# Designs tried in a protein design chat: miniprotein binders against q9usj1. Part 2

Target 1, 298 residues: q9usj1
Amino acid sequence: MFSVGKKISFILPIKGVLQKLKDNAQKTVLLDATWYLPTDTKNGKKEYLESRLPGAQYFDIDEAKDHKNPLPHMLPPADEFASYVGKLGIDRNTNVIIYDRKGFFSSPRVFWTFKVFGHEHVFLFPNAFNAWKTEGLELETGEPRTPKPVVYEGAKLNKDLVASFDDIVKVIESPDAAGVHIVDARAHERFLGNVPESRPGLASGHIPTSINIPFTETTAAGITAPKPEEDLEKVFSSHGLTDKSVPIITSCGSGVTASVLFAALKECGFKDVRVYDESWSGYGKRANEDSSLLATGP

## First folded at step 10 (miniprotein)

Design n1
Fold by OpenDDE base, look of step 10:
Structure n1 (fold): chain B 298 residues (1-298), chain A 80 residues (1-80)
Amino acid sequence: as target 1 above (298 residues)
Amino acid sequence: DKYVRIRISGVDPELLRKFAEEVIRIAEKYGIKVEIYVDGDTIEITLRGLSEDTAEWLIFYLRWLAYELGIKVEIEFRKE
C-alpha cells in the first residue's frame, strides 16, 4: 500500500497557521504583503501600521525590488533580498507565512520571491484577516515590533523559476519545439489588445501563442483566496492545461498577478512553472518597437 | 442603507458598457440592487443592499477591472 504521502500544501488554513505559530521548534514570521494598485487610494504600508496580524512584519514589494531597473517589481539581487529579509528577522530556517489584506493578490508575489531565492519554509495564508476575525482572534495595533536583525545566508536566484525575455522569444519562435505554455493573467480585454495601455510606449495585445487565464478565474469571490484544488484543476483543464509536466510561463502586467497563477498552478501539482518577471511592462515596450512580438485578438 | 456608488468614464463606450455589464452580472449573482444612470460618456451605478464585506471585495475587484480596461472610476462607499 504505497501511502501516497499527502503533499503538504504550502497554502495554509488558519488552523495550519496557528499550529506553526505554536510550534516553538522553528521560528515563524508572519509577513504582511499588502499591496494596492497604483490607481488605488489605499496604501499597504499605511494599513499595516494601523492593524496587522500579531507580530507580523511588512514586506514592501515596492521596496524589495531591483531599483536599478526601471520596470516595476523586478526581482532584487540576491544579496539585497537577503539583506531585506534579514532585517525582518528571517533566516534560512524561518517559517515564513505570507498574507495580504485583499486575501490572495500580492502575497503570491512575495511567496514566489522567496521560492526564487531558495527558501524552503514559505507558506501562503489566504483571506487572513477574515479568517483571523472569524476565529475571534484580535489584530495588533500600534507601533509594530522591531525584529532582531539576522543574517540570511545562501540566497541564490533559482533561474528555473524566472523567465526572461529571451526565454519568451525562444517560445514564440519555436512554439511546437518548445512545448511551453505562456499564460497571461491579465483581463481578457487587455489580452485582446482592445484597451489602450496606461503607460506610454507600450503596445496593446499579448505575447504570441500565449493563453489568457485571468487570475480572477483562479480565485474565490473578491480575490480572497485561491479556488479549491478541485476547482483549479477544472479551470486549468478547460484551458488545455492537463499535463503537469509541461513547462508553463506566467505573465501579467508587472509580475504580481502572474504570481497568483504561479501559486495556483503549483497547488495543482504543475512541476515546471516560471514567472516572466518583466511581464507586459517590459514586453509591451519591446513589442511596440517590433510588431513580430505582438499578437492581438483571441 | 449601505450603498456603493460607482462613477465610470472613458473614451471607449464599448469598454464602459462591458464594465457596467460586469457590475450588473455580479450584482445579480449576489442579490444586490442596482441603479444605473447614463449621462453621455459617464455611467453611474449605485449598488444597494450589500454587506460591508461584500462591498470591500467588490470595490477591489472593480478597481482592478477598471485598471485593466483603462477606465477611470470613482467609487464611494457610504454607510448610512
Scores: ipSAE 0.613, ipTM 0.842, lowest interface PAE 0.9, mean pLDDT 93
Fold by ESMFold2, look of step 11:
Structure n1 (fold): chain B 298 residues (1-298), chain A 80 residues (1-80)
Amino acid sequence: as target 1 above (298 residues)
Amino acid sequence: DKYVRIRISGVDPELLRKFAEEVIRIAEKYGIKVEIYVDGDTIEITLRGLSEDTAEWLIFYLRWLAYELGIKVEIEFRKE
């Protein structure tokens, strides 16, 4: 078979990170996107203030959100995204390298957010703290650096990367005609409907027609890094995802782990992947009041 | 001694069993020593022989799994 050019990965090993940090022709900003579940006692911002990769800025998914929407972590308006990242010293041509300090959990959500608003130079750095220390490099402590604010121009929501509730309804009403796979990143028992939802007013179950790929099937060492590409391809093919041209919508509880699947699918060359930003937090409320929207079991 | 201690009680027995099975599976995979103490409907699992880095990602993962299964758990890492 013919082959053409090499695929360029947006998931960087430490040597790729260091190369971009040395590049004087194009500014690079490291973003610490560390975030913990509400039930955890740790706080990502507090940890960032104590130590970080040198020069890193903090991206807070609970601050950079739609504050007029009661659902968790909803995408901010484009102008608010632009203002937020501009204050971090990021303009449209800045290389943005996103990490969560000890994992591959929340950084894909921030990666997806940048992609949604049209930022092309965005990358992921998995297992960042471990990789940094293994390379013999020092962390930065003390007061974080204050970047010079810049203007971020041209932020506009790309609807091709975001699924709405109406998009989901179209799929479940005509699954063969839609030709779209909905993939749920939640744990299997939650998908089956065997777990009462902790947030009030949400049904237990899943979106009809969806398949379950718990995001941990795509990660190594618990949740520290993505699996290598060939192993990811085996995971997806074992769930019937082999045609890379078929549209995929990822979902989860609130859009964080769905973004881990988004990154894994894109790394494997799936061409049309969207994240359902509301996820179960929004959908489950509707399904609680309308059982035609609810499936349970396998 | 370094250890991770996990205390579970008052939860759905089937979900509790699935959580414990996952803890045991990880312990076997990484050569981690497991001690289990059961007192009525409470379970205490103690994991030993793991590095600090392994303990940290394991705790993070187990908190995610507990959240997903609707389990309220206490997880303690003792570095000494």
Scores: ipSAE 0.734, ipTM 0.877, lowest interface PAE 0.9, mean pLDDT 89

## First folded at step 11 (miniprotein)

Design m1
Fold by OpenDDE base, look of step 14:
Structure m1 (fold): chain B 298 residues (1-298), chain A 80 residues (1-80)
Amino acid sequence: as target 1 above (298 residues)
Amino acid sequence: DKYVRIRISGVDPELLRKFAEEVIRIAEKYGIKVEIYVENGKIEITLRGLSEDTAEWLIFYLRWLAYELGIKVEIEFRKE
């Protein structure tokens, strides 16, 4: 009887979360990764201070970034990442369960970040607040617990999960030879180049040869959770993504929703998925200077 | 009455239209009542008959969409 090893999904239902929390064999840390668009009136940290899952710590994607890079949300250096998560009480052996208040919006970015630095025990908890409430569990209010700082060892950037501008150029120059799909998570109109960019000096359009899959096509209504695997497969197949061995690079505006696609693709068993960290914030500037880098329309 | 009121404005009427159409699509899908008013290049959409949970996720989605389309959005949510 070949025990079909139940592929333990990195996406956890509430039952899975509770199980990990009860397991005393390993330390578990819940991370609130709630982030809102700059144009939103809400603030993730403020909301965290008001209420959170019990024992949760806050991971601020606006703080845990490379501050020397002018682009938004660029990966921090490995040592800075290590320092940041160490202060949250996270070490290499810690189970890290990441959620956000929207459900499945910013948490995948943090998930990807942990994966980039080689953390093995990292999970996503979609629709965390609703799931928690439905189970009749209470939220924590008041001052959050200050974790005991620990040393995070062995943080090293895995380049296999991060695409650079040079990687993109290689695909553009030899699309047939590379066999790499670039998937843009932005809205369709922005992909087409029909929308003016808010930042000066950015071109409007998309990376040549890229496919547009707005990240909302991979989520349930309200961005509460990823679609079921079966539905995800249908979405990806409809865009010609059927071979799980084909390398994929995801992109978006600033690297956040690209990570949603990353998580969804990984859930479907795609083996080689990288996130273009610069995304359009970095690429659009380059495309503005070099028209050969820019495509518009479908 | 519980309602979500959305006001959008922008330079490109076509983008405003596309936004409004998306709202209508969603409303129809979920059986939400829609009222649309157009005045001086601004569109006001009022949604009625939706749950609080539906309203919350919809508001977030619409904010993202507005951001992506480069249009200004104001949203009022009356819960009671």
Scores: ipSAE 0.559, ipTM 0.826, lowest interface PAE 0.9, mean pLDDT 93
Fold by OpenDDE base, look of step 11:
Structure m1 (fold): chain B 298 residues (1-298), chain A 80 residues (1-80)
Amino acid sequence: as target 1 above (298 residues)
Amino acid sequence: DKYVRIRISGVDPELLRKFAEEVIRIAEKYGIKVEIYVENGKIEITLRGLSEDTAEWLIFYLRWLAYELGIKVEIEFRKE
């Protein structure tokens, strides 16, 4: 009887979260990674200050980024990441459990970020607020607790999880040889190029050879959680993603929803998944200058 | 009565139409009553008969969709 070792999922149900919180052998930090679109009236930090899971710290993706890069939400340098999370009381051995108020929208970006810098003990907690309330647990209000700063050691960018523009070019120049799938998480109309870009100097369309899987196809209604693994497999299979050994690069507008796909793909056992951090914010500029980089339509 | 009122505007009427169609699709799927008014290139959609929870996730989704479609969206949620 081959005990199919239950792959410990990095996606935790509330029971899993509670278990980690009770385990005194390892420090656990909850991270509120709530982020809204710039066009939204809501603000994640503001909401965090109003209510949060008990003891949760706020991870601001608008702060924890490369400020020298004009593109939105580019990965910070390793030292800046280390400094940022150290101030949150997170060290290399800390269990980091990430949630967002929506459920599964911005938290995967933070998850991916931790993975990029080699953090091993990082988890996602989908639909955290609802799950918490359902269990009869109380939220924390008032001023958040200030964590004791610690030193985060050993932050090093894992390039195997980050795709660059050059990586994309390699794929489009030799699609058959590369055997790499580029998956765009943007809305279908955006992918088709039917939508004018709001930012000047960006082309409308998609990366040649890429496939479109709007990230909402991988989430439950309302983006509260990823779909069950079985359903995810169906989604990916329907788009021709059946071989879990084939490298995948995810992309979107600015690297946030691409990370949702990253998490979903990883949940399904895909072994080689990278996020194109620049996404369309960076790529679209290049494609605007070079039409060979641009595809439109299906 | 609880309702969600959505006002969309944009330069491309086709994108507005697509947005509206998506709202209708969702409304039908979840048994939500939908009213649509079109005036001077603006579309107003009123959704009724939905729970607060449904409204919250729907609003979020629609904001994302509007963003993706490059259209301006204004949403009013009346809870009572």
Scores: ipSAE 0.687, ipTM 0.874, lowest interface PAE 0.8, mean pLDDT 94
Fold by ESMFold2, look of step 14:
Structure m1 (fold): chain B 298 residues (1-298), chain A 80 residues (1-80)
Amino acid sequence: as target 1 above (298 residues)
Amino acid sequence: DKYVRIRISGVDPELLRKFAEEVIRIAEKYGIKVEIYVENGKIEITLRGLSEDTAEWLIFYLRWLAYELGIKVEIEFRKE
């Protein structure tokens, strides 16, 4: 028999996106997840209001967050996640396809957020605007479409996809017994501790025992898409990540590029991958208080 | 003619050098012409011979890199 049990990736090419958009048996929502660093003059919501993939809704990682936590972009409470996505017309059975305009940067954070709250029908569409243009398809301009709100049922935080500070401490206190790799997506000089942190009160350096894989090592030329799976496997194996059963925790500055690594690792079949949501924004504060939490250099 | 002009400054000359080296590496990889001017601890880099699509992802990447290196960056993209 020819491919009765065909496996599909959560990373969709344009043909897969178009197939899901044509399928009237299952609702599909496109999400524009474009987000810019605070030092950038561009604004993702403003760009979304000017143009978007047809019918796309905007997911704002700075709005859909824990408003009671001073750390950036922390996961919202489950009920607030449900309310937020329900207003975008997304229920548990909705196919959600997530893109960002500039690259493979913020859409994996939103992908991870959906996975954390138990949404299984979630996909990434890298290089979306270029792929759309190459297919000869029109962008949508003018007023965005207004979705009819729906109820999102059953959102519950899946602890198997999120690492806490306490999880990090357990790893660094007993690295051999823990058997966990901590992987840092930040630029190398920031990992080494050679760059003063822009936020006050953060130490410069990295989590002891961690491995540095700057997220750009996992992206194709032009940083608009992930590398093909076979190239991703070479990247990870060159850093000693070959055993797909070993747990991995990804980290970065605030959980955005750590989610790029999350997506890349899951695409390569790593079974147990979590994102450390606080990342350096929370950890770096603690490292100022306790020298055993801080490493610098290679 | 289209160009991307990047002006960088910061307190650590080594980090400015690493940024400039990365810009040069990308320029060589993609066949982009690069001109560099250094004055009073500031570096100005001008990139030519690139498409608008290439300029857009490159600007995005370089803003990320500048953020990661603690570098102040001003980027001008002239599309004419």
Scores: ipSAE 0.762, ipTM 0.897, lowest interface PAE 0.9, mean pLDDT 90
Fold by ESMFold2, look of step 11:
Structure m1 (fold): chain B 298 residues (1-298), chain A 80 residues (1-80)
Amino acid sequence: as target 1 above (298 residues)
Amino acid sequence: DKYVRIRISGVDPELLRKFAEEVIRIAEKYGIKVEIYVENGKIEITLRGLSEDTAEWLIFYLRWLAYELGIKVEIEFRKE
């Protein structure tokens, strides 16, 4: 018999967002995390400078990264994360609500980044601009607000939310003993190895033992919002993910869409979910040099 | 005349066909009119009878799909 108890949700409808913004007892910061693929003609920072949700600060995933690592979007060092978000007016007790304008694409990556560094009061606001307009609320234009910098204390990487290449190797070397699902968020043809990678030196294929759940299976059409929780559960169960205590590692091209799966899995109550930050950008190079790391096909 | 025009090309004809099939599937679901022209290994798809809001999210989705399939894509939205 299925038993339904009260569920904890970090994905906020607009009324939950407005309640937190109205609450004088706790500081709330809205983050615009809008980011577009390099092949897109749009630029998220440029759009933020034109308009934003009132008071929103911009979080740039291409700026808040490990600048010593040539791989895209790698997590910054903890002290650099702390410095970055402190300049946005965010301390450890700040409610952080993260959106990308009309999408649900890059905001989960920023959500995951906050979780990795131990920030508990972090939330997602999907399809934010449409929800804002439907509520009859106006956007902020003109010069963005400059927040008063604060000190962010206690940022420390939580390795229970991040998978390393060594973690992946342990899983594929002992798949039965590991008991871990590796879930690939990329489009199916890319997973199969049927698509040449655009970045040089990357193999085409996937991590052995991994299963493919293209992240768009978890979103509404056009990548505008996540599916409702009941539909997310159907997506995961149709791929054999029913035991919510089994550890899961998500992967994709560079860690952005893997974070969409991270958020969807956590919304459904999966207890142990990590993102493989390197994703295919790092793994694919190793797999190109060592075929034992590469699988193709279904 | 309001339309979304999509020009695609790439090295693998089967991936181009899969992209076009997805565009057709979406167009049928939303009652969008589709015209397809194929010449010299390039495909041009013209979509008509869609709102600006539908065009906006469709273009975003199709750019992501083209990226994932390794397809070169040029998308034009003509608002009239």
Scores: ipSAE 0.741, ipTM 0.884, lowest interface PAE 1.0, mean pLDDT 90

